# VH-VL binders against q9vpl3: the designs that were tried, part 39

Target 1, 224 residues: q9vpl3
Amino acid sequence: RGKINIQRPKAPHYERARVVAVTQPKYPELPKAKSCFKTRAERTQQQQENPYNEIIAREVRNWLDHSRLVAFFHLSSITADDIFRVRVQLHKQNLHLKSYGSKIIEQAVKNTRYEAIVPLFHSNHCIVFSPDPEKTAALLRIVRRVPQMVLLGGIVEETMLSRNQLVAYAQMPGLHAVQAQLVQTLSQAPGHLIQQLQAHQNSFVQVLDVHAKNQMNEETPKST

## First folded at step 1 (VH-VL)

Design e14 (framework fv_romosozumab)
Fold by ESMFold2-Fast, scan of step 1:
Structure e14 (fold): chain C 224 residues (1-224), chain A 121 residues (1-121), chain B 107 residues (1-107)
Amino acid sequence: as target 1 above (224 residues)
Amino acid sequence: EVQLVQSGAEVKKPGASVKVSCKASGYTFTDYYMHWVRQAPGQGLEWMGEINPNSGGTGYNQKFKGRVTMTTDTSTSTAYMELRSLRSDDTAVYYCATDIYESFGSYFDYWGQGTTVTVSS
Amino acid sequence: DIQMTQSPSSLSASVGDRVTITCRASQDISNYLNWYQQKPGKAPKLLIYAASSLQSGVPSRFSGSGSGTDFTLTISSLQPEDFATYYCQQYDNLPYTFGGGTKVEIK
């Protein structure tokens, strides 16, 4: 049905959340649910020829421009009820889970500073938006319990971060100034980054690196 | 009913390795993280690490990194924790625990009975 | 690592008494705190999650409060079966860390 979820975030993100929620895909139709079966390829083709894709792409761009935290996930098979529960938990932390077609994402970020994210959406995906970058830790805590969502990377304070860099950011102390400085430093050359952080936060950087490595090892290689 | 059943007590010499098992039943094993927590005699609780049974991904407490390996066998719903290069201060009760009460929380709502590991010469 | 400090380390109380245990985090952990009860020779049991939510099956005499860095577990009317050690635990960041424990002795 696509009924608008009643949210309590402050404007302008409340308005964006309402508009974007209306454009969310309806529940997927199972092949056996319809007498006329459409293949994945046929559904993709139909979606790509939608004449209103540019309007939806503009809304995606507005979410990107007005969110200080954007996280990108690969999404494995998950039921509508399970993803709804995830959306509710995220919403309690002012985190807004959205799903868009790859073509719409491509149109939204074409010729913008966000073009680099297009390859992330070649397969099944979803995006989490928030006006509050301090919620990165809450986001990662929630998605740790959702094995179907695999963190690919994100954007914090307009800076593109890899998965490891986003995990490191989540482990920063709660001071905005310190977190903003770390985001800038994480985007620098590795040698320069180490020298700057070591002078001021040597022990902290080591702890973040070890913890970030532990998080990565949890997601990538299998001991068995 | 949810149950976590651990392997029996172990006595090891310093430098040896121990592998403790935890068999889960009563829930979907692959849907929830499994944690390992230890407690030395007369001391408090210490988190050792976690494993995602669906992906095999692990997260270890830095204190044990390099000495601990956590694995799962999804066909038998069993988790394993191997601790290597044992020292006398590794003498403790080792618990497995899971958080199935809330899938998006980190509350250890079910615990194994504990496995006593004694390290002595 | 986030350090969890519990006070007191031990206390003695009579049946029917109101017991208060405190837990302090070395940094802001919002409401990401659990309380456990451990009886001698047994595994811990979850009492309170998310700082103030009572676990199903736990008696209503147990309650939790606090946010940020300061947290409290209260037992409104102590019963004989409440003889145990109580632990707080943060789950805001890895590694998960526990307080040192508070041993409650029935006089």
Scores: ipSAE 0.005, ipTM 0.436, lowest interface PAE 12.2, mean pLDDT 76

Design e15 (framework fv_romosozumab)
Fold by ESMFold2-Fast, scan of step 1:
Structure e15 (fold): chain C 224 residues (1-224), chain A 121 residues (1-121), chain B 107 residues (1-107)
Amino acid sequence: as target 1 above (224 residues)
Amino acid sequence: EVQLVQSGAEVKKPGASVKVSCKASGYTFTDYYMHWVRQAPGQGLEWMGEINPNSGGTGYNQKFKGRVTMTTDTSTSTAYMELRSLRSDDTAVYYCARGDYFEYYYGMDVWGQGTTVTVSS
Amino acid sequence: DIQMTQSPSSLSASVGDRVTITCRASQDISNYLNWYQQKPGKAPKLLIYAASSLQSGVPSRFSGSGSGTDFTLTISSLQPEDFATYYCQQYDNLPYTFGGGTKVEIK
């Protein structure tokens, strides 16, 4: 008795591997058709218009399936150098920062329990994955120094949590029994989380609008 | 081990209909598309259409649209192709063929033995 | 709608010869092209898919090349069992269309 799937399956990270996979079908295997099968014209058009999106969507699904911690962030304007530094810090804690287009995320979560969270990804976003939920506290300590990243919510042990629920979880990382009980009590309202995540996003937008107006009213030299 | 076995030869009069069957074995019937391809005597191959056994969705060659119907019976792993209003130029060998994995790639890797349909007075 | 033109329509060759068959699409089909072999009285057999990928169980003397509109099937050293008719087929768009075929005959 052992758990064989202890690590994330690695999706192709090299563009060459992705191109080869698209070009060369796996005939030695007997593939499984999906229940929502499309006509050949629909398949031909999808392959022509979005050949890489389906491969990357599979990568996202693999990350979701094998991560016990997933955190969603709104991402404001940030330089490539700054985000790279954040990625390095996160990686040292086995936290993996990924950015995917909203269409790819939508394809990845379609027909899953996480489909309702798609609206979070229609603005600039990024996602942090980890196999270790005890790293939630480390994640929040790192991100608190990155004002461009705003926590929206996440998934811990396959349970969707709001921003405040994730913060509460992070404050009890060394108390396994208390931590598990907290997750269970916080997750008792299945439909409530989506409204909470959307409300937090809307409140954040309002805060940004007020901040922008205050900067204009102070007649700062940083005008467009 | 993977096989497609078709029904026997048919002789029909002009104006009649013919229904050819194709029984699949050795694989999960709903995991692959079924294609129908015909070949007139001494001529090349002509794609007639396809069906998804899982959804019942079809795609027909416009040349046959309106007089061809493709169906499946998943309980018996059998595909059917019915061609109506037969003409003498419909005399051909009709093949069923299994399609590739639907997500990315195509190719008809397994074929039935063919069903000869002769249309004559 | 996509027209597939094969050349030549027939050829005569001897065992050991290198045989080349060409296929042209009326529009860009990327690499969405298959090659089939058909012997008299039998169903077609898939040889090559995605323009250049050899189907499992097919001898290595068969190879495919090309992309876009121009494609080639090559048999490096013709064997007695290779005397057959060869067809290209595009699967980029509906309806799927075949070339007119190339009959490879013994001299």
Scores: ipSAE 0.000, ipTM 0.408, lowest interface PAE 16.4, mean pLDDT 76

Design e16 (framework fv_romosozumab)
Fold by ESMFold2-Fast, scan of step 1:
Parts: C-alpha cells; structure tokens; sequence
Structure e16 (fold): chain C 224 residues (1-224), chain A 121 residues (1-121), chain B 107 residues (1-107)
C-alpha cells in the first residue's frame, strides 16, 4: 500500500555520499598567501579549466542552435533539492534547465545575433532549452509554481521575444497553426521571407496559367 | 484528512452569473493547485481552468476565457469559480479538484462533491 | 488541443470477467495519462496515474499500460462495485482533456 513519495531522494535511496561527507575531516582554510602570487594548485587548475570553458561555451552554442525554444530566467536563492525537483519536472516535458556562468554565456554568444542577451546574465540566472516551442505553455505552468524563477524573456523560432510576448504565445492552445504562422513570419531571415513571397508568386502564376487555358477553352464548343 | 467541500446547488436565469466555492481542509492550501472541471448531464468531463493559491496565477481553457474568473481566499482556504453570461448549455455539475505538481505528475485528487448549476428561463 | 478517444463507448460484462478499455491520444503524451472511475451522482475517483501507477487504496485488479499515444486500462476480474464509467485524461499540455468515457454495464 504505497503512496507516491512527493519528496525524491538526492540519490535512489542511497545516502553513501551524504554519510561520507559528514564523516570527512574539514580542513582549515589556508591563510592568505604572504607573497603576491597564486599557489601552484590554483595555477594548474586555471590552466586545466581553460579548455573546459571552451567546450562548455560550444555546448551552449549547440543548445542555442538546436533549440526552437529558449527561455531566460532570473534565479533567486533556491535549495539544491528544490531545483532538482524542477529539473525533473521540466525534463519530463522535454525542457532542459541549464545553469552557466555569465562569462561562458558571453563567450558563447559573442559576435552572434544573440549577443544582446548578455546583460540578462549579470545576476543569478538559468536558461531552459527545448526543441519543441509547443511546450512553452507547459514551461510557464511549471515555472509559475517556482517563485524563485522569474521569466525575463526568450527566443522562439530564432526570434527574441519579451516576457509578455512569450506569455501571449503560450496562451493560444488549440491555435497551434496560427501560433506557428506568426512566429515563423517573425523569425524568418530576409532570405526566407523572399522565398515565401516567391512561392506565393509561383502559385499565382500557376493560377494565371490555368485561367489563361480556361480563357482559350472558353471559346464556344459550338464552333465544332 | 484532506477534504474539499463545495457550496450548494444553484438555479440561475440566462445572462446571470454564478460563483461556486470550494473549501479545503487537512492540508497546506498554498502548496497545491486547484482546478475546476464541469460535467453536463449525461456528458463527459471538461476542464475549465486552474489557480495557484500561493501566487494567484490562473490558467483558463480558451472556451471559457473572458467568462470565467478563478480566485482564492488563503485566510479561509477557499477557492472560487465565477462564470458569467450564463447560457442553457452551462447547465452542469461543477467540481473542484486538487493537484500536486511538484512530483512531476499531475493528477486530480481529491475532488469536491460537486455543485449542480441549472440555467433555465 | 489534444483529443482523447476512448473505446468502446460502452460494454456489458459479468462479474469475474476481464475488461479492457482503450484510450488514444491525438499526439504523443509520453506517460502523462490518468484513469478515473465515476459512479452515478458521484465525483470521479483517481485509479491510475502516470499511465501505469496504481493509486493508494485502489484494488490491485486495476492496471494501466501504454505510452505515447495508445493506453489501456484493464480490470482483471470484474466485481459488482466496478460497474461505473471510466475516463482517461491527459496532462501533457494545456488544456487538460478527457476521453469520452466508457460505461461498464451488467450483462
């Protein structure tokens, strides 16, 4: 007779890491260096971290390139357990909550059309990515229950939208075709708009061709 | 014990408004979303909307948007659903139901006993 | 909106029978599906959540299966108290939508 446990453990009912952490000796903080140079350990770590920072920046760029929905949030103080529950709930909707340092975000978007988002990340922040823009309504529903996450704006179909525009996009369930058409129109590069106009022109030319043939054929059958 | 107790049956004329209440007990009212679902006689279930008692945030089914308003009074642990511009096809039993979204799975449990609203001339 | 189609709309069965009810979603809803039982004049009661998880207090003769678009509710050995209308419900996206219901009647 089990009930659903609404509180999930940090690990699958295995608290080894927590027990080990509690029993591990705490080392006193080393005093400030007497000379004006960093320790060898600090220097080695900085050198090692440089390649990983480049890899992480590429990861962010890949998420931006392959996500049709990107939402930006200010993040207030939240416990690890609470953010884990939010991540699990979002993941079930194919929504991927990521946290990156502002330096990494800046490196990832520098010299791209998304460079304008950098100021959003000067404070505590997080980003949600999804390949499915139809999940915007689900995203906002889930986040509404997390007062620590405040929506700042986002990108839908490569178009930067304000908070209010994202909320409006989310509020049209059952109008998916209309939503897609509007976003598609806004998100298109000039080339795509030209292609759509050319497609409409080609359709119109085909209609004119059919009309011209009908005009020729409209000559009386009585002339047989 | 967790319970949702709804207000009594209502009879209204077309064009009137009705406000149904749902009093919660046995749990922390602000930790759960409240939903409203209706059922016309002999018909299936239809979701009307949800409200977060903690924030006052609401989400309405497009079919009812503009005619429905959901509110809560956290001091009395009571949720309200007001439906305006009543038509004869609004005759239904109206239910409130609780969800717990933090588990990652939403389900309606418990449900209120239902409030019958009859719209007739 | 996600359309939920239940079949059959009604069925007649005897006590002890195995009963199967199906529910189909118009798009992939993963496992975000619940099953409810409703007796005449009463509010619905949750039976199964997340497509296959049995709610506390619900008899083990009830089981749910399926993922994506096709789902099934099974009653392994029908009891007199099981004669009711059953509804599936998706919660993958707003608005939440319910199936048309399946009425299980006595033969």
Amino acid sequence: as target 1 above (224 residues)
Amino acid sequence: EVQLVQSGAEVKKPGASVKVSCKASGYTFTDYYMHWVRQAPGQGLEWMGEINPNSGGTGYNQKFKGRVTMTTDTSTSTAYMELRSLRSDDTAVYYCARTEPYSGYDWFDPWGQGTTVTVSS
Amino acid sequence: DIQMTQSPSSLSASVGDRVTITCRASQDISNYLNWYQQKPGKAPKLLIYAASSLQSGVPSRFSGSGSGTDFTLTISSLQPEDFATYYCQQYDNLPYTFGGGTKVEIK
Scores: ipSAE 0.005, ipTM 0.431, lowest interface PAE 11.7, mean pLDDT 76

Design e17 (framework fv_romosozumab)
Fold by OpenDDE, second read of step 2:
Structure e17 (fold): chain C 224 residues (1-224), chain A 121 residues (1-121), chain B 107 residues (1-107)
Amino acid sequence: as target 1 above (224 residues)
Amino acid sequence: EVQLVQSGAEVKKPGASVKVSCKASGYTFTDYYMHWVRQAPGQGLEWMGEINPNSGGTGYNQKFKGRVTMTTDTSTSTAYMELRSLRSDDTAVYYCARDSIWGEYSYFDYWGQGTTVTVSS
Amino acid sequence: DIQMTQSPSSLSASVGDRVTITCRASQDISNYLNWYQQKPGKAPKLLIYAASSLQSGVPSRFSGSGSGTDFTLTISSLQPEDFATYYCQQYDNLPYTFGGGTKVEIK
């Protein structure tokens, strides 16, 4: 009977961890009675706030607020030189590669609409920002050549997307093309419906005509 | 290749100001913080301050009591450091250094060649 | 300000020697420490970042260790080109501060 190695369960695979994190019911923390006394934890947290981190956190917020495309990546054993190369490639596409500490990210997104991204930053990570959501395909193309960068997910037009959703988004035809297709489909629908309705009516009329003709033929006395 | 090229040596009198330039090339200038570090003759390294070329945000060593001003020109990818009210103890080699911030880590991966500033009466 | 104390200030060693330089911070700086090498008349060169990460292009004989307040730079086998001054630098808090330096001289 193999000793249940109570060793710290290996952090579940990132994808599993993500699913678990998203599926965990956020129970509203009962308003802890504001005890007048700052807990030791609160005091320690205040003392650890490096003014520099605040500046960086503000920068992160600015990037998030002004970006229509945000992509989150895990970095696996990447060298500074490799990062630089990727950065250059991304920059040519108006994609901005940034990296921030998990604490900084947490600070930056605390009490904001972006708070849901915090669980993505448990390891070495980088973020790519862009004002242009149409660059998603370009981003993915560049990153595919960089095995050290693993896509975790992203935000496109204020919507959080999983890795798969982001990939799917990149493969979609542009919004205008989709709209055009939709309009075309909608424009064809009434025509088809009318045709079907008319077909039934025509068929009915034909059947009635045949019936009427048969009745007339039966009523014609064989003049012997 | 990333290069930081600084302006030439300066000789100044006490009370004067000096402005050192650092021209950056080989990378996106606005993506990296620029730092200034000085070194007096035979002494260690002293951090003077930092600037974010993108936002214009600066951080200064308070030791300089407002005597230092850092600026950038993004059009020319050049960083500037001005030190005012020069003293004899300001005689040093001044370096610009690129800060490659990755994650929560900051490190100066590229340095200028240094600019010698001599303050003499 | 966070004070960085390096020891020793200078040391003499021979080629092939193991060299250890220590840096102590006046407060806990986690792993926010860099090591630089400076040769005479040259700008400093980054060796180690984040206390233990080797910069690209730096020989593997260089290693960094430590966290909190105590940090160590180790040269496993000193080479002729390693005779230089070494500096630690913290970036946990502004202002950034450097250690006093350690000059490694040839014995």
Scores: ipSAE 0.018, ipTM 0.512, lowest interface PAE 7.6, mean pLDDT 83
Fold by ESMFold2-Fast, scan of step 1:
Structure e17 (fold): chain C 224 residues (1-224), chain A 121 residues (1-121), chain B 107 residues (1-107)
Amino acid sequence: as target 1 above (224 residues)
Amino acid sequence: EVQLVQSGAEVKKPGASVKVSCKASGYTFTDYYMHWVRQAPGQGLEWMGEINPNSGGTGYNQKFKGRVTMTTDTSTSTAYMELRSLRSDDTAVYYCARDSIWGEYSYFDYWGQGTTVTVSS
Amino acid sequence: DIQMTQSPSSLSASVGDRVTITCRASQDISNYLNWYQQKPGKAPKLLIYAASSLQSGVPSRFSGSGSGTDFTLTISSLQPEDFATYYCQQYDNLPYTFGGGTKVEIK
């Protein structure tokens, strides 16, 4: 569906073919209905025992655990064709756009380090995952052209960032460049410079911890 | 082939409004942002804003916010830019230009021929 | 807003000359820079996008280089049809901004 800009690099056609092949239903013979009527109690019991939500929740946990970049978006009304085109663009940059119900997300992150994100998902939402935090700049440039997606915040290297902090992170040197600069600074630095760096890190962590706790308190969440 | 054809020259008095049109052909209108860029006589290029024909979403240069409105009519593949409360320094050639909404890189690969708007008297 | 400064504002060169135009951004824009050519009385034409990528149909004598804040457009062997004004443009952040332009006059 939809057309992709032919002048810009696009996701390999083989990925599209594989998605179609995977999503194309093999139509096995549908089992004959064993009963045409179930009591309310039986229906409720079947719904409670449905393992589908746990399987999806496990998938969400796997994405969170294996992604060094996670970005959260409010999602306004958007067509299936438009979201598919955005997904293809993001995939070219190893960015994976996913949508999950708020109850599934709550189930996935309950009693985990990610529990603080739950308030972000009480409205229409989507999440972008990537194993590569250097792709934050590419992510923000792509979504800047999608007015239906509004950045709320994210997680980079297991650190929760507000919208403004994530934007600031996108402007920083890449991870390898930052590591090289840190190595140079540490190898040449007297104790004073090392102490200053550690103090700034501690202050930043404290600010993020307070922010995360405030998000969990269910006050009106702010992404300003 | 891709063409952007703009409406004809306009002469307006200070305080009036002007609405410039840009009719697109040769491509899928909803796959490309339409940008508006102006150029005063003997001066450089100034970006005014953009519109997504599919969503109707707009982004305006703060200099023009409150005076500019960009719209599209997808049934005729036409983009419009209306500038209100015209001043003499709004005298310029106004261009429409297309830009793919998909992908990381943004660039104006096709431009309209330009519409001269003169504000005087 | 991101300020784009071009130098020189104008230059005169002979056919066959190597011409270099410089563009500086007030902040890091990575490779999010385009170059346009505008001939008198005409709309601008895209030459180079993403700092160094040559647009289809543009002669190979045009090349772009640079990253971060400093960018250059080079015409390796100037031709008569290259008489024009050249503009750089950043698209890292809104509003999109253009350089002041460099007018290339063939002697």
Scores: ipSAE 0.006, ipTM 0.494, lowest interface PAE 9.5, mean pLDDT 77

Design e18 (framework fv_romosozumab)
Fold by ESMFold2-Fast, scan of step 1:
Structure e18 (fold): chain C 224 residues (1-224), chain A 120 residues (1-120), chain B 107 residues (1-107)
Amino acid sequence: as target 1 above (224 residues)
Amino acid sequence: EVQLVQSGAEVKKPGASVKVSCKASGYTFTSYYMHWVRQAPGQGLEWMGEINPSGGSTGYNQKFKGRVTMTTDTSTSTAYMELRSLRSDDTAVYYCARDEDYYGSGFDYWGQGTTVTVSS
Amino acid sequence: DIQMTQSPSSLSASVGDRVTITCRASQSISSYLNWYQQKPGKAPKLLIYDASNLETGVPSRFSGSGSGTDFTLTISSLQPEDFATYYCQQSYSTPWTFGGGTKVEIK
């Protein structure tokens, strides 16, 4: 600091302190902490009744209704700069990266045919939307270079696809072949696809857990 | 046998346009991205852009954006690259090249190259 | 754009020599780097993809290593057919960019 401040102000002499106290103007002052404080019960009730969540949930439903391509990703720790770079690359291909809280997604898909996707969003996640299903290949090429984004599955032309099915869709030759494949996939039970997507996520978590435990227990690295 | 066969050499005046073709055979044309790469005499390689033959989506190098158009004809398994408003520094060998896989892991097959000379 | 700096620009070597070429990216590209060989008057040929994977049909004397920003191509025992120009190329994000090239010449 360049400015000299009085760190310990001298207390006024008894007589002077008395005079100052009597002559000081008294304005009502409310303690900020108490005037702004809300009980936990009040906070919880306000959160449950928050109209902002309904507005954002409608936005999510609108994206789902107007997108012919929707891809779901698990999102690992990533810097703001890195995710911005990914968003820019995706935007060039008319692909829109969105992140919403799990509660908002539950509200958005509740009582819709997409309600089964809710379990996919219990951990950190993001979603990519596009009106153009032909952009699936471009999407996968871009996210291949983002190890923090792990593809879980998606929806193409209102048909739920697993990770492997979405990858296969991206490589299919011509519109007719793609249409035939989508019809075949649509005939499958949606529950089976969700089970497959969840198994993939659980397998990934298990691999990371084993790796982390092995890393902790290995004190001497083996040089090759 | 995978082959990429390009059109013949072109000589153009400044301000003209050139359209180079690349005919693919020996694989499913729509399963792989096609890239265009050029090389000026005695210089290194310069990526111009890419096209997905499935659906025709393109990505161009900003340096050429506005002057380059890439297209495909899936019925003939042919890719095209048109470069407009030619300048003398566009004199180069132009190559088409296939992605090794759709993730872009490498350009595993290349055309023989098309020499484009721009002179007044 | 990701800039790729390749060194040296040229080198002279004899048959049987160990040759090392380096490539540096201006930002991390993970392992998404390819190596190409180009002989005079010919199209480039893919040697190595994703930093260390040898392309089918490429001799085992070629090897690649590195991750992040620093990469190397090694030829363990140079053969007469290996005299060529070598290029690195990042496949991390568009625009895809190449190194300036390294010309391997007869000593």
Scores: ipSAE 0.016, ipTM 0.517, lowest interface PAE 5.9, mean pLDDT 78

Design e19 (framework fv_romosozumab)
Fold by ESMFold2-Fast, scan of step 1:
Structure e19 (fold): chain C 224 residues (1-224), chain A 122 residues (1-122), chain B 107 residues (1-107)
Amino acid sequence: as target 1 above (224 residues)
Amino acid sequence: EVQLVQSGAEVKKPGASVKVSCKASGYTFTSYYMHWVRQAPGQGLEWMGEINPSGGSTGYNQKFKGRVTMTTDTSTSTAYMELRSLRSDDTAVYYCAREYDSSGDLYYFDYWGQGTTVTVSS
Amino acid sequence: DIQMTQSPSSLSASVGDRVTITCRASQSISSYLNWYQQKPGKAPKLLIYDASNLETGVPSRFSGSGSGTDFTLTISSLQPEDFATYYCQQSYSTPWTFGGGTKVEIK
C-alpha cells in the first residue's frame, strides 16, 4: 500500500468531546467575602497542592537537563483544538510542547544557571523541549503558522540564546557552522544575553497592553 | 477518491463581489487546510490565503487582506472564497487546493479543484 | 516576501531530450520547495515535494535536487505528455510564493 492521504489528522469524535469538555468555560462561584478564603478546608486544599507543585517542578528540571533544545514562547489565547494540533505536529519532529505555571518554573530553575529566565514567565507562556538541537529549524517553521505563539528566546546546547540568535542558529547548515555560531554566541557577555531576553518580553508586553487599551477605548464609546 | 469540485464561471462588473465554492469529498474535510490560489490569463500562480476547516482560522496574503474572506461549511464539506471590490485585474482562474502535511512540517498541495474562471468587465 | 525566480521562462525540446529547469529563492528556504506541472486549461498537479521527493504516481523520469537557494527539476527523457508549464513553490514561509513558470514546448 502506498502513501497515507491523512497526514494531519484531527482528533477522533470521542477525543473531540473530551477536548470540548476540558476547554468549555466554567464559571464557579467565588467566595462572597475574602474572610472565607482562609477556611480550614481551603488551607488543607492549599497544603495538598504544594507537594504536587514540587513534583511537577522536578519534571521541568528533568526536561531542562535532558533537552539540548529549549524554546520559550509567549502564548496568546488559543483554542484547545488548535494547541493540540500544534502539539501533534511538534511531536512528529521530537519537539515536546509543555505549559507550566510561573511558580513551578521558578521552583524548577531556582539555584540553577537558568534562573534568569523566570521573568519571561510572568505572562502566559509555553516551552518546547527537544533532545535534538538540529530541530530548531523545524520548530520555527511549525510555529510560524501559530500567531498565538511568539518566540522569546531559548537554550541550545546549554547556552542561552536571544530570539535573533536562535533564528540565526536555525539557519546554520552544518556541524562546523553550528560550532562557529555557538563559539561566537558564547563570547558575548552573559548580562547582555539576559538583558536581550528580558527586553523582548517587555517590548511584547507593552505592545499587547497598547492593543488591549485601544480595543477597550474603541468599544467603550460604541456602547452608548 | 479525493475530489475538489468548484462552482461555475462568473462574470462580474467592477466593484462587485464574487463568492467561489469548493466542495470536498473522499476524505475527512476538517483534517486538512484548504488554500486558494489564482492565475490571471497567461500569468503564473498567486497564493491568496488558507483556512483551517477545524475552527475556521484563516491566513491571507497581505495583497488581498481587507478584500478577501475565506469560510467553510463543515456540514457540507465546502470551502468558500469571497473577493470584494472587484477590479479588471482580478480576472483570473481561481483554484482551491488541499494542503498535505507529510512529516508534521512539510506542506504541499496534493489535490486541486478544477478552477473557477472569474471575468471582471463592464 | 520570498521571491522565486525560474529560468528559463520557456524552452523548446524534442521527445527523448533531457530537460532541466532551475528555480532560485531570494533567501535560504532549506529544502522546503515543491514542483508542480500544469497543462493548458487544467489545474496544477504536484510532481515533487521537499525538493527531491517524488509524489506517488509521478513517473521516475522526473527528479528534483537542490537546497538553500538553488533548485533544479530534471526530466531525463521527455515524453509527449510532459509538454506543460512547470512551477516551483516555496513552503518555507507565508505568503507562499511560486516561480514565474517554465513552459516546455514541442520543437
Scores: ipSAE 0.015, ipTM 0.512, lowest interface PAE 6.8, mean pLDDT 78

Design e2 (framework fv_romosozumab)
Fold by ESMFold2-Fast, scan of step 1:
Structure e2 (fold): chain C 224 residues (1-224), chain A 121 residues (1-121), chain B 107 residues (1-107)
Amino acid sequence: as target 1 above (224 residues)
Amino acid sequence: EVQLVQSGAEVKKPGASVKVSCKASGYTFTSYYMHWVRQAPGQGLEWMGEINPSGGSTGYNQKFKGRVTMTTDTSTSTAYMELRSLRSDDTAVYYCARDEPFYSTGLFDYWGQGTTVTVSS
Amino acid sequence: DIQMTQSPSSLSASVGDRVTITCRASQSISSYLNWYQQKPGKAPKLLIYDASNLETGVPSRFSGSGSGTDFTLTISSLQPEDFATYYCQQSYSTPWTFGGGTKVEIK
């Protein structure tokens, strides 16, 4: 499988597409009189209608299609320099940090098995993609040093996993058969896993509580 | 109590190989990453690499890639570091050091006593 | 690789003195900096982790501060057992890198 060559010519990045949309009129030309009399509702619809949204949505689908590892994070306030440093560290491990608007995510996953993840993106978020699921351990090591990024869960080998299940997967010694078996075992109730991921996202306060509990768990094995 | 006990001093000629051991006790050996750090006489500390005793996955400092190999024997709770093609500038004290549980974070909470390796003609 | 620069390389101090050691990273490492103490002929010992957290069993006269690129280790009232070499180390990304060390000598 795979659709390796579909997006070979790289589409403009969202920011570049936005600049082009602002500087170049993308709306079909209308007769002058009718253009002047557009209703507020029609102007609002035009503002929501962005011809580049579908291009970016296809980019998101390509990342999902070509990635065997996808991890979802809540993103707290972080400086541009700090996020750049994290992105560089992740890139060295073939881990790709991306951020997309919730409307674009919704368009990308509509009519797919991942449609249920949309609620995770109602607040500040980012996603890490990788073609290599063995990089899960490296990802968690890097992200542990970034308290502004809180793990919500992920997808490994097209299977939805909660935060705890993803951590368990990362601890597997790299025996391919053992890792595959674990993923199959953890995937027995996909609806339940999605509910757990959504619960972690229900509020900013709840996400912070989960993070605090993870910090306590990390200290326990060291200080027993 | 946690202890890391290393093998004794070695004297080698240039071009030879050396294999240093580090025997762990007082904790679950497979739950903690193990690192190797060296220190040349009168100089600072230099990280060489890491190993996950659960499965044996390794990560090496680029400076030593191709001539260092790290292994473990979980039945004896022992980590090994083999350095090949020794040069005079490899003369140093070699330390093993324990990281946090389950993944490598670069936090070295317990250290072995060190193994002196002298490379001279 | 992240380069760690320590200053001074050595200093002379008396018992009871306040000692300050500085560590600078070549790029932002957030708060992911550890401090180690090494006495002659011995292995290093962890003193402080994540810039400001004191390791269990380490006396309260030791403190760490800083974030981003600039970090400081302070000994508020130097004791005889504190004469040693101190190293900073970034735990932000591999390869893990150490500062050049600061030797604290008796005056």
Scores: ipSAE 0.000, ipTM 0.429, lowest interface PAE 12.8, mean pLDDT 77

